# VHH binders against Abasic site processing protein HMCES (HMCES), part 188

Target 1, 269 residues: Abasic site processing protein HMCES (HMCES), of Homo sapiens (Human) (q96fz2)
Amino acid sequence: CGRTSCHLPRDVLTRACAYQDRRGQQRLPEWRDPDKYCPSYNKSPQSNSPVLLSRLHFEKDADSSERIIAPMRWGLVPSWFKESDPSKLQFNTTNCRSDTVMEKRSFKVPLGKGRRCVVLADGFYEWQRCQGTNQRQPYFIYFPQIKTEKSGSIGAADSPENWEKVWDNWRLLTMAGIFDCWEPPEGGDVLYSYTIITVDSCKGLSDIHHRMPAILDGEEAVSKWLDFGEVSTQEALKLIHPTENITFHAVSSVVNNSRNNTPECLAPV
Short names: E, the ipSAE of ESMFold2; O, the ipSAE of OpenDDE; V2, 0.75 times the mean of E and O plus 0.25 times the DockQ between their complexes.

## First folded at step 17 (VHH)

Design ub147 (from ub0 with T56H L99I; framework vhh_8pnl_2; at its last look DockQ between E and O 0.76; V2 from the best seeds 0.76)
Fold by OpenDDE, look of step 18:
Structure ub147 (fold): chain B 269 residues (1-269), chain A 117 residues (1-117)
Amino acid sequence: as target 1 above (269 residues)
Amino acid sequence: QGQLVESGGGLVQPGGSLRLSCADAGFDFSHYDMAWYRQAPGKERELVARINYGGHTNYADSVKGRFTISRDNAKSTLYLQMNSLKPEDTAMYYCAAGIEYDSFEYWGQGTRVTVSA
C-alpha cells in the first residue's frame, strides 16, 4: 500500500470513529494535534494521516480501551534512529511485512512496547498490471458500504447532497499499524510515525496486486489491536491476516500524480 | 504488462561501459526503494546496488567505485551506470522496486550483460 484516501472533514472522521469502551460506554476519540490533519483524496508516504491508538500511550493509568486519534507521519521512524533526516533510513518503512515483523528491529521494538495503531482511510489504491499496455490501471479498494436506499454507488453521488450522505455514513478502512516516537537529534518536536502491516492479498484482490494491508475488520479486531494493556503482542498478531471483506472499483489515472487531490481520484471510471 | 522494463544490456569488452535503464511509465515509484540485482549462470541472485526513495545508495563490494545507481523520479526511471566492466560482471541484471521493508514487490524481466574479450 503506497497510496490512501482520507478526505473526510475532521468532525465527520471523528464521528466515523465512534466506539464503545470496555464498559460499554459510547465514546468519540479525543484528538491529539488536530491541526496536523490534512484531508486528502490522495495520501502518499511521508504525509500525515490519522491513526487510532490507546489513550494509555499518553496518560498513565488510563483505560487502555479508550482511543485517541492523531495524525502521524506515514513511514515509521524508529526511536533509535540517530540521523537528522528520516530519508536516510536504509529500508523503506512505509510498510512492514507481517511475516518478518518480529525479525526487524524497526518494528519489533515499538511493537514490543505496545505501540499498535489503527491507520484510518477511506480506502487505499493499488495498480494492476495490464497485459499489452505499458500502463497500470489504478483501483480504489475499500470496505463494502451499506447501500442506503437513497445512496447510490459512489458513482451516483450526482449531487453535493448525495455526496455528503455517502460520506457521512462511510465505513472507514481500518488498517493495522505500528507507530514509534522519534526525537530528532537536533531537537524539536517528537515525531510520531507509523508503518502499515502488509500481508499477501486475498483471492479477490490477487489479480490486482499480490500484497495488501492487514485490515482489521470489525470493532472487536480494532479494539484488540489497540488495547496493548490487555492484549499481548502474540495475541494481537493473530489478527493480522488477509481479508476477503473488501470491494474495489477502477479509478482514473488522476490518482497517479500524488499532487492531485480531488474527488476524481476515487471516482469510478 | 505494465512491468518494470530493463534495457541497455549487451555485449561489451572488458574495461568497457554500459548504462542500464529500468522504467515503468505507468507507475510513480518516487516513494519506492529501487535496486539492481544480477544473476550469473549457476549462481544465486545477488544485490548489486540499492537506492532508497530519498536517494541514499548502497553497493555490493564487488562493484563499488565502478557502478553508480541513480533514479529519475519524474521519468519513473532507474539507472545503473557500469564502468570498468569485468568478465565477472556477466549476468542477467534485474530491476526491482518496493515499498515494504527489506522487500521488493516489483521485478523486471531482466537485461543480459555479457563482458567478454
Scores: ipSAE 0.852, ipTM 0.924, lowest interface PAE 0.5, mean pLDDT 92
Fold by ESMFold2, look of step 18:
Structure ub147 (fold): chain B 269 residues (1-269), chain A 117 residues (1-117)
Amino acid sequence: as target 1 above (269 residues)
Amino acid sequence: QGQLVESGGGLVQPGGSLRLSCADAGFDFSHYDMAWYRQAPGKERELVARINYGGHTNYADSVKGRFTISRDNAKSTLYLQMNSLKPEDTAMYYCAAGIEYDSFEYWGQGTRVTVSA
C-alpha cells in the first residue's frame, strides 16, 4: 500500500469519523494541527494524511477511548533516529509487515508505548500486472458502500450536487497503523509519522497484488486498536488480518503520476 | 506481484565495465527503495547495493568503490554502474523494489553478467 485517496474537506471528513466512546456517548474526534491537513485524490509516501489516535497520548488521565484526529507524515521516523533528514533512513517505513512487526525495533518500540493509530483514506490504489502486456492496471480499492437513491455510485455522479452526495455518506477506509514521535536534532516541532501495517492479500484482491493494508472493519476493531489504555499490544495484534469485505474498480493511468490530483484518479473506467 | 525488467548484462573481460538498468513500464517507483541483488551458480542470492527513495546508498563490502547504484525518478529507472569487474562478479543480477520495511515486494527476472578472460 503506497498510494491513497483522502480528498474530503475537513468538516466532511470529521463527520465521517463520528464514533461512540466507552460509555456509549456519540462524539466527533478533536483535531490537532488541522492546518497540516492536505486533502488529495492522490496521496503518496512522505505526505501528510489524517490518522485517529487515543486522546490519552495528549492528555494525562484522559479517557483512552476518546479520539484525536491529526495529520501525520506517511513514513514512520523512529524516535531514536539520529540524523537531521528523514530521507537518510536506510529502510523504507511506508509499510511494515504484520508477520515481523514485533521483531523490528522501528515498530516494536512505538508499539510498546501504545502508539497505535488508524490511518484514514477514501480508499487505496494498487497496480495489477496485466496479462499480454507490460502495462499495469491501477485499481481503486475501498469498503463496500451503501447505495441509496440519494448517494448514487462513484461513476454515476454527473453533477457537483450528485458528487457531493456520494461522498457525504462515504465509509472511510480504516487501516491499522503505528506512529512515532521524533524530535529533530537541529530543533523544530516534534514530527509525528506513521506506517501502515500490511498483510497477505485476501482472495478477492490476490489477482491485483499479493499484499494489502491491514484493514480494521467496524467500530469494535477500530476502538480496540486505538485504546492502548485497555487493549494490550498482544490483543491488538489479533485484529491484524486480511479482510474480504472490500471492493474495487479499475481506474485510468492518470493516478500513476502522484502529482495528478483530480477526481479522474479514482473514477471508474 | 509486479515484475521489473533488467538490461545491460553481458560478457566482459576482467577490469571492464558494464552499466545495468532496471525499469517497470507503467509503474512509478519514485517513493520506493530499490536494490540490486546477485546470485552466482551454487550460491545464495546476496545484496549488492541498495538506494532508498531519498538517494541514500549502501553497498556490499565486496563491491565498494567499484560499483555505483543510482536512480532517475523522472524515468522510474534504477542503474548499477559496475567498474573494475572481476571474475567473482559473475552472476545473475536482479533488480528489486519495495516500500515494506526491510523487504522487497517487486523483483525482476535478472540479467546475466559474465566476467571472463
Scores: ipSAE 0.674, ipTM 0.850, lowest interface PAE 1.2, mean pLDDT 90
Fold by ESMFold2-Fast, scan of step 17:
Structure ub147 (fold): chain B 269 residues (1-269), chain A 117 residues (1-117)
Amino acid sequence: as target 1 above (269 residues)
Amino acid sequence: QGQLVESGGGLVQPGGSLRLSCADAGFDFSHYDMAWYRQAPGKERELVARINYGGHTNYADSVKGRFTISRDNAKSTLYLQMNSLKPEDTAMYYCAAGIEYDSFEYWGQGTRVTVSA
């Protein structure tokens, strides 16, 4: 996973993240650094994206089931990194593989500190190999949506105008992430950055790409991944697996260039 | 697999030079780490050179000072300039790209380099 859409205005995004705490009270996540949130139809690594994390990371006595929403840099910079330029990291940290996550110090250390987050997106993009041609077919991949399921093919997926009407009740994609906090050696603000955990593709996506993000399907999985105060690393990692509860449609090549940031990036072709 | 297209391989005499290219039509690899691997007959595939998204490079000891890896993000193209070629450099050369930590998920089909008198 190396390209997402996360275009919702801050207020719409916040409402889409409504949740219940451990006591059953309805809540909205509290923002940190909301001015750093930059909506886009075409988010690439090194840009900021919104993540959910436990309030307990910021307040010693907070209820670990309460949630903060914060923009973080996509591309984890480990807390122990001693250079001033994050681009000097030997290996790319856009994604970390679930099968080796506990073998790699860059991920094992923050995971041991409970630094689990849920990465938010409208959906993600993947490029399918087209045999007999040097071209690739991009796809937008996302959770099944209530309106799309009820409308069928007519009036829901075939028209870009009809897609605009579903955003108010869009079910955001919730991907399992690990974050870390890095203090630049020369001083400055602490950098919060994340990586998306990846798994082998499910059967439904295997014809598009052989890897997929670890998707947390539903509030129970999201709550357990975030709640590092009650859920151990070992228990949380049991939530990391492929999911079949996903849908997709082909999109135009305009999405190929990460500088393009228009609704056409995710519109059905 | 087989998404990337290598070119520039061929037959060259010891001490000669070759420039390999790796390109992809319609995909933006600018945020990806990229690498050249090689595989000689009967041997395992080995890393030759890598370049991360920031342009920082790493080389196998056997090629340091002789090979130079570079990238052109505007053209989504990776290069390997090979100088002072030796018979032991004879191999199939593969291009790779990835954004998973310490792993490459995209590979080419390879281009053959033969160094002989």
Scores: ipSAE 0.794, ipTM 0.882, lowest interface PAE 0.5, mean pLDDT 90
ESMFold2 (binder alone), look of step 18: mean pLDDT 82; pTM 0.839

Design ub148 (from ub0 with T56Q L99I; framework vhh_8pnl_2; at its last look DockQ between E and O 0.70; V2 from the best seeds 0.75)
Fold by OpenDDE, look of step 18:
Structure ub148 (fold): chain B 269 residues (1-269), chain A 117 residues (1-117)
Amino acid sequence: as target 1 above (269 residues)
Amino acid sequence: QGQLVESGGGLVQPGGSLRLSCADAGFDFSHYDMAWYRQAPGKERELVARINYGGQTNYADSVKGRFTISRDNAKSTLYLQMNSLKPEDTAMYYCAAGIEYDSFEYWGQGTRVTVSA
């Protein structure tokens, strides 16, 4: 996964992240650094995207089932990194392979500290190899959405009103991530950054691309992944596998350029 | 096939030079790490050179000082300048791109380099 969409307004995004804590109380995640949230139809690595993480990471003795939402840098910078420029990392940390996550220090160490997060997105993009053409066909991949009688397909949002209805009830894609905290050698603010865990693609997606994000499907999976206080690393890693519970449609080549940030990026062609 | 396509291979004399290119016009690789691999007959595929998304380069010891890996993100093209070629450099050369840690997801079909007197 090298491109996502996360364009919902902050308030809509927050509501979409409503959850129940371990006591069954309905809650909204509290924001950390809300000003760093930059909605976009076209999110690329090194940009900031919102993630969910346990409140216990910030507050001692907090209920580990409580959730915080925070924009973090896409591309994990490990805490031990001593260079001032993250681009000097030897290997790309945009994605972490599930099969080698425990073999790589960059991921194993933060994971061992319970630094699990859920990366939020409208969906992600992948490019299919096309036979006979030199161009790849991009696809937008996301959770199946509940068809409300009035809310046609993403493509049927003919009116601003319909568009708002579609996105107000949009089920966000929830991807398993690992984050870390990095203190720049030259000083400054602590950098929170994340990697997306990837797996082999499900059968439905395999014709488009052979790799996919590890998707946490459902509140239980999301809760277990986040709750590092109660759920061990070993148990959490059992949640990492391909899922068939996805849908996709072809989109225009507009998304190919990371500078393009318009609804056309995820619109069906 | 919207695939990484290698070009620039061929027959060259020892001491000669070649420039390999790898391009994918349909995909932005600006955030990807890229690499050149080679496979000689009867040998395992080996890393020749790597360049991360930030432009940091690494080379195999066998090609260090002779080969230069570079990239043009605007053209979505990877290059391998090969100087002072040796018969031992004879191989199929593959380009690779990846956005996963220590892994490459995309591979070219390869271009053949033959160094012979």
Scores: ipSAE 0.856, ipTM 0.927, lowest interface PAE 0.5, mean pLDDT 92
Fold by ESMFold2, look of step 18:
Structure ub148 (fold): chain B 269 residues (1-269), chain A 117 residues (1-117)
Amino acid sequence: as target 1 above (269 residues)
Amino acid sequence: QGQLVESGGGLVQPGGSLRLSCADAGFDFSHYDMAWYRQAPGKERELVARINYGGQTNYADSVKGRFTISRDNAKSTLYLQMNSLKPEDTAMYYCAAGIEYDSFEYWGQGTRVTVSA
């Protein structure tokens, strides 16, 4: 998973993240660094994207079931990294494999600190190699969405109200991530950065690509992954597996160039 | 839409040079780590050189000082400059790209390099 869409305006994104705390109270996540949110239909590694994490990471004795939403850099920079420029990391940290996550210091150390996050997106893109050609077919991959009377189709908008209605009810993709906090040697603010955990693709996606992000399907999975105060690393890792509860459609090659940021990137073809 | 395609292989005398290319004209690999692997007949595939998205390079001991990996992100092209070629460099050379930690998800079909008199 190396390309996502996360294009919603901040207020729409925030409302889509409504949740219940452990006492059953309805809440919205509290933002950290909201000015660093950069919505786009075409997010790449090293860009900022919003993640959910427990309030307990920021406040001693906080309710660990309460959620913070914050933009973080895609591509985990380990807390022990000694160079001044993250591009000098020897290995790519855009994704980490679930089968070796506890073998790699870059991921084992932050996991031991409870640094689990939920990476938010409209969905993600993958490229299918077409048999018998050198061409690839990009797909936009996302949770199945509830169809409403007028707003059940991506990119089918026949009016501005219908287009916004589709996205007002959009079920955001929720992917399991690990984050770390790095203090640059040159000074400045602490850098928060994340990796997306990957697994073998489910059967439904195996013809597109052999890997997929670890998707947290439903509020119970999201809550358990986030709540490092109540859910151990060992128990949390049981949440990491492929899911078949996913859908997709073909999109145009406009998305291939990561500089293209238009609704056409995810529009069905 | 793009595909990894290697080129530039061929027959070369010992001590000669070749430049391999791996291109994907329709896909943006600028955020990917990339690598060259090789496989001689009857042998396991082995890493030759890798280059991360920021340009940091690593080489197998057997090719250090003789081979240079480089990339041109604007053209989505990876290169391997091979100098002072030896018969033991004879192999099929494969291009790879990936974004998983210490792993590669995308591969080319390979290009043959033969070093003999």
Scores: ipSAE 0.681, ipTM 0.840, lowest interface PAE 1.1, mean pLDDT 90
Fold by ESMFold2-Fast, scan of step 17:
Structure ub148 (fold): chain B 269 residues (1-269), chain A 117 residues (1-117)
Amino acid sequence: as target 1 above (269 residues)
Amino acid sequence: QGQLVESGGGLVQPGGSLRLSCADAGFDFSHYDMAWYRQAPGKERELVARINYGGQTNYADSVKGRFTISRDNAKSTLYLQMNSLKPEDTAMYYCAAGIEYDSFEYWGQGTRVTVSA
């Protein structure tokens, strides 16, 4: 996973993240650095994307089931990194393989600190290799969507003209992430950055690409991944596996250039 | 057909030079780490050189000072300039690209380099 869409306006995104705390109280996540949120149909690594994380990371006595939403840099910079420029990291940290996550210091250390987050997106893009052609076919991949009285339309089977109605009640893709906090040696603000955990693709996606993000399907999985005060690293990692509850449709080559940021990037062809 | 396409291999005399290229039409690798691997007959595949998305390079000790890895993101092309070639450099050379930590998800089919008198 190396390209996503996260285009919802901040207020729409916030409402899409409505949740229940441990006491059953309906809540919206509280923002940190909301001004750093930049919606886009075409998010690449090194850009900022919104993530959910436990309030307990910021307030020592907070209820660990309460959530913060914050923009973080895509591409984890480990807390121990000693250079001034993150681009000097030897290995790419856009994605982290689930099979070796506990063997790699860059991920084992923040996991030990409970630094789990849920990465939010409309969906993600993958490029299918087409044998016998010189072009790849891009696909937009996302949760199945449900019908509401507001929208009157559902899923990718609907015409593109109906999608404005669908966004009001869009079910955001929720991907398992690990984050860390890095203090630049030359001074400046603490950098929060994340990686997306990846797994082998499910049967439904195997014809498109052999890898997929670890998707947390439903509020129970999301809550357990975030709640580092009650759920150990070992128990949380049991949530990391391929999922079949995913859908997709082919999109135009407009998405190929990461500079393109228009609704055409995810429109069905 | 591999996802990346290597070219520039061939037969050269010891002390000669070759420039390998690795290209992909229409895919933006600018955020990916890229690398050259090689596999000699009867040997395991080994890392020759790598370059990250920021241009930071690393080389195997056996090629340091002789080989130079570089990239041109505008052309979506990776290069390996090979100088002072030795018979021990004879191998299939593979291009790789990835965004998973310490792993490459994309590979080419390879281009053959033969160094002999």
Scores: ipSAE 0.798, ipTM 0.885, lowest interface PAE 0.5, mean pLDDT 90
ESMFold2 (binder alone), look of step 18: mean pLDDT 82; pTM 0.836

Design ub149 (from ub0 with T56V L99I; framework vhh_8pnl_2; at its last look DockQ between E and O 0.70; V2 from the best seeds 0.77)
Fold by OpenDDE, look of step 18:
Structure ub149 (fold): chain B 269 residues (1-269), chain A 117 residues (1-117)
Amino acid sequence: as target 1 above (269 residues)
Amino acid sequence: QGQLVESGGGLVQPGGSLRLSCADAGFDFSHYDMAWYRQAPGKERELVARINYGGVTNYADSVKGRFTISRDNAKSTLYLQMNSLKPEDTAMYYCAAGIEYDSFEYWGQGTRVTVSA
């Protein structure tokens, strides 16, 4: 996964992240650094995207089932990194492979500290190799959405009203991530950054691409992944596997350019 | 995103030079780590050179000082300048791109380099 969409307004995004804590109380996640949230149809690595994480990471003795939402840098910068420029990391940390996550210090250490997060997106993009052409077809991949009688497809959002209806009820893609906290050697603010855990693609997606993000499907999976106070690393890692519960449609080549940030990026062609 | 396509291979005499290119039309690799691999007949595929998205380069010991890996993100093109070529450099050369830690997801079909007198 090298490109995502996360374009919902902050208030809509927050509502879409409504959850129940372990006591069954309905809650909305509290924001950390809301000003760093930049909605976009075309999110690339090194940009900030919103993630969910346990409140226990910020507050001592907090209920670990409570959730915080925070924009973090896509591309994990490990806490031990001593260079001033994250781009000087030897290996790309945009994604981490599930099969080697425990072998890599950059991921194992923060994971051992319980630094699990859920990366939020409308969906992600992937490019299919086309036979006979040197061109790749991009696809937007997301959770199946509940068809409301009037707004059956993203393509049906032909009016502002329909558009709002579609996205107000949009089920966000929830991807398993690991985050870390990095203090720049030269001083400054602590950098929160994340990596997306990747797995082999499910059968339905395999013709498009052989790798996919580890998707946490459902509130239970999301809750267990986030709740590092009650759920061990070993148990959490059992949640990391491919899922068939995805849908996709072909999109235009507009998404190929990371500078393009328009609804056309995820519109069906 | 297009397919990674290698070019620039061919027959060259020992001591000669070649420049390999790898391009993917329409695909933005600016965030990807890229690498050159090679496979000689009867041998395993081996890493020749790597360049991360930030321009940090690494080389196999066998090619250090002779080969230079570079990238042009605007052109979505990877290069391998090969100087002082040796018969031992004869192989199929593959370009690779990846966004996963220590892994490459995209591979070219390869370009053949033959160093022979």
Scores: ipSAE 0.870, ipTM 0.934, lowest interface PAE 0.5, mean pLDDT 92
Fold by ESMFold2-Fast, scan of step 17:
Structure ub149 (fold): chain B 269 residues (1-269), chain A 117 residues (1-117)
Amino acid sequence: as target 1 above (269 residues)
Amino acid sequence: QGQLVESGGGLVQPGGSLRLSCADAGFDFSHYDMAWYRQAPGKERELVARINYGGVTNYADSVKGRFTISRDNAKSTLYLQMNSLKPEDTAMYYCAAGIEYDSFEYWGQGTRVTVSA
């Protein structure tokens, strides 16, 4: 997984993340650094994406079932990294493999600190290898949506509120992530960055690509992954496996260029 | 096939040079780490050179000072400049790309390099 869509306006995204805490209280996640959230139909590594994480990471004695939503850099920078430029990190941290996650210091250390997060997206993109051509076919991959897998488009938008209503019922993709906190040696703000855990593709995706993100299907799985105060690393890792509860459709090659950021990126062809 | 496609291999005499290229039309690898691997007859596949998305390079000891890995993200192309070639460099050379930590999920079909008198 190396390309997603996360285009919802901040208030629509927040409402899509409504949840119940351990006591059954209905809540919306509280934002941290909301100004860093940049909606896009075509999000690449090193950009910021919204993640959910436990409030207990920021507030001592907080209820670990309460959630914060924060933009984080895609591409985990380990807390121990000593150089000033994250691009100098020798190995790519866009994704981490579930089969070796406990063997790699970059991931084992933050996991030991409970630094689990849920990465939010409309869906993700993968490129299918095509026999007999030098072209790949991109696909947009997402949770099945109630009522329609192709929501109606607006012919002409009068206001941001009209666009918000198009996606009000969209079920966001929820991917298992690991984050870390890095203090730049030259000074400045602490950098929060994440990686997406990856697994072997499910049967339904095997013809598109052989790897997929570890998807947390439903609120029980999301809650257990986030709640590092009550759920150990070993128990949380049992949630990491392929899922068949996904759907997809072919999209235009417009998405290939990560600089393109229009609805055409995820529209069916 | 829609895979990474290597080119530039061939037959060259000891001390000669070759430049390998690896490209994929229409796919943006700019955020991916990329690498050259090789597999010599009767040997295991080995890493030759790696370049991350930020341009940081790493080389196998056997090729340091002789080979240079580089990338051109605007052309979606990876290169390996091979100088002072030795018979021991004879191998099938493979291009790889990945965004999974310490792993490459995309591979080319390979291009043959033969160094002989």
Scores: ipSAE 0.790, ipTM 0.881, lowest interface PAE 0.5, mean pLDDT 89
Fold by ESMFold2, look of step 18:
Structure ub149 (fold): chain B 269 residues (1-269), chain A 117 residues (1-117)
Amino acid sequence: as target 1 above (269 residues)
Amino acid sequence: QGQLVESGGGLVQPGGSLRLSCADAGFDFSHYDMAWYRQAPGKERELVARINYGGVTNYADSVKGRFTISRDNAKSTLYLQMNSLKPEDTAMYYCAAGIEYDSFEYWGQGTRVTVSA
């Protein structure tokens, strides 16, 4: 997983993240650093995207079931990294394989601190490698959506009002991530950064690509992954597996260039 | 899984030079780490050189000073300049790309390099 869409205005995104705390009370996540949120149909590694994490990371004795939403850098920068420029990391941290996560210091250390997060997106893009051509076919991949009688589907929106209705009830993709906190050696603000955990693709996606993000399907999975106060690393890792509850459609090659940030990036072709 | 396309292999005399290229039309690898691997007959596949998205390189000891890995992100192309070639450099050479930590998800089908008199 190396490209996502996360385009919703902040208030719409926040409402899409409504959840119940451990007592069953409806809540919205509290923002940290909202000014760093950069919505786009075409997010790439090293850009900022919103993640959910437990309030307990920020407040001693907080209810670990309460959620913070914050933009973080895609591409985990380990807390022990000593160069001034994250591009000097020898190995790519855009994704973290689930089968070796406990063998890699870059991920084992933050996991031991409970630094689990849920990475939010409208969905992600993947490019199908086609043997009969020298061109790849991009797909937009996302949770199945409940069709609303007023909003229609992605392909039915032909005005700003209809477009807003399509996304008003959108079920955000929720991917399992690990984050870390890095203090630049020359000073400045602490950098929060994440990796997305990957697994082998489910059968439904295997014709597109052999890897997929670890998707947390449903509120119980999301809550357990976030709640490092009550759920151990060992128990949390049982949540990491492929899912068949996923859908997709082909999109235009407009998305290939990461500078293109338009609805055409995810529109069905 | 063979959509990366290597080119530039061939037959070369000892001491000669060869430049390998690897491309995938229309795919943007600018955020990917890339690498060259090789596999000689009867041997396991081994890393030759890798280059991260920021240009940091790493080489196998057997090729240091003779081989140079480079990339052109605007053209989505990876290169391997091979100088002072030896018979033991004879192998299939594979291009690889990845964004998973310490792993590569994309592989080419390889280009053969033969170094003999």
Scores: ipSAE 0.722, ipTM 0.866, lowest interface PAE 1.0, mean pLDDT 91
ESMFold2 (binder alone), look of step 18: mean pLDDT 82; pTM 0.832

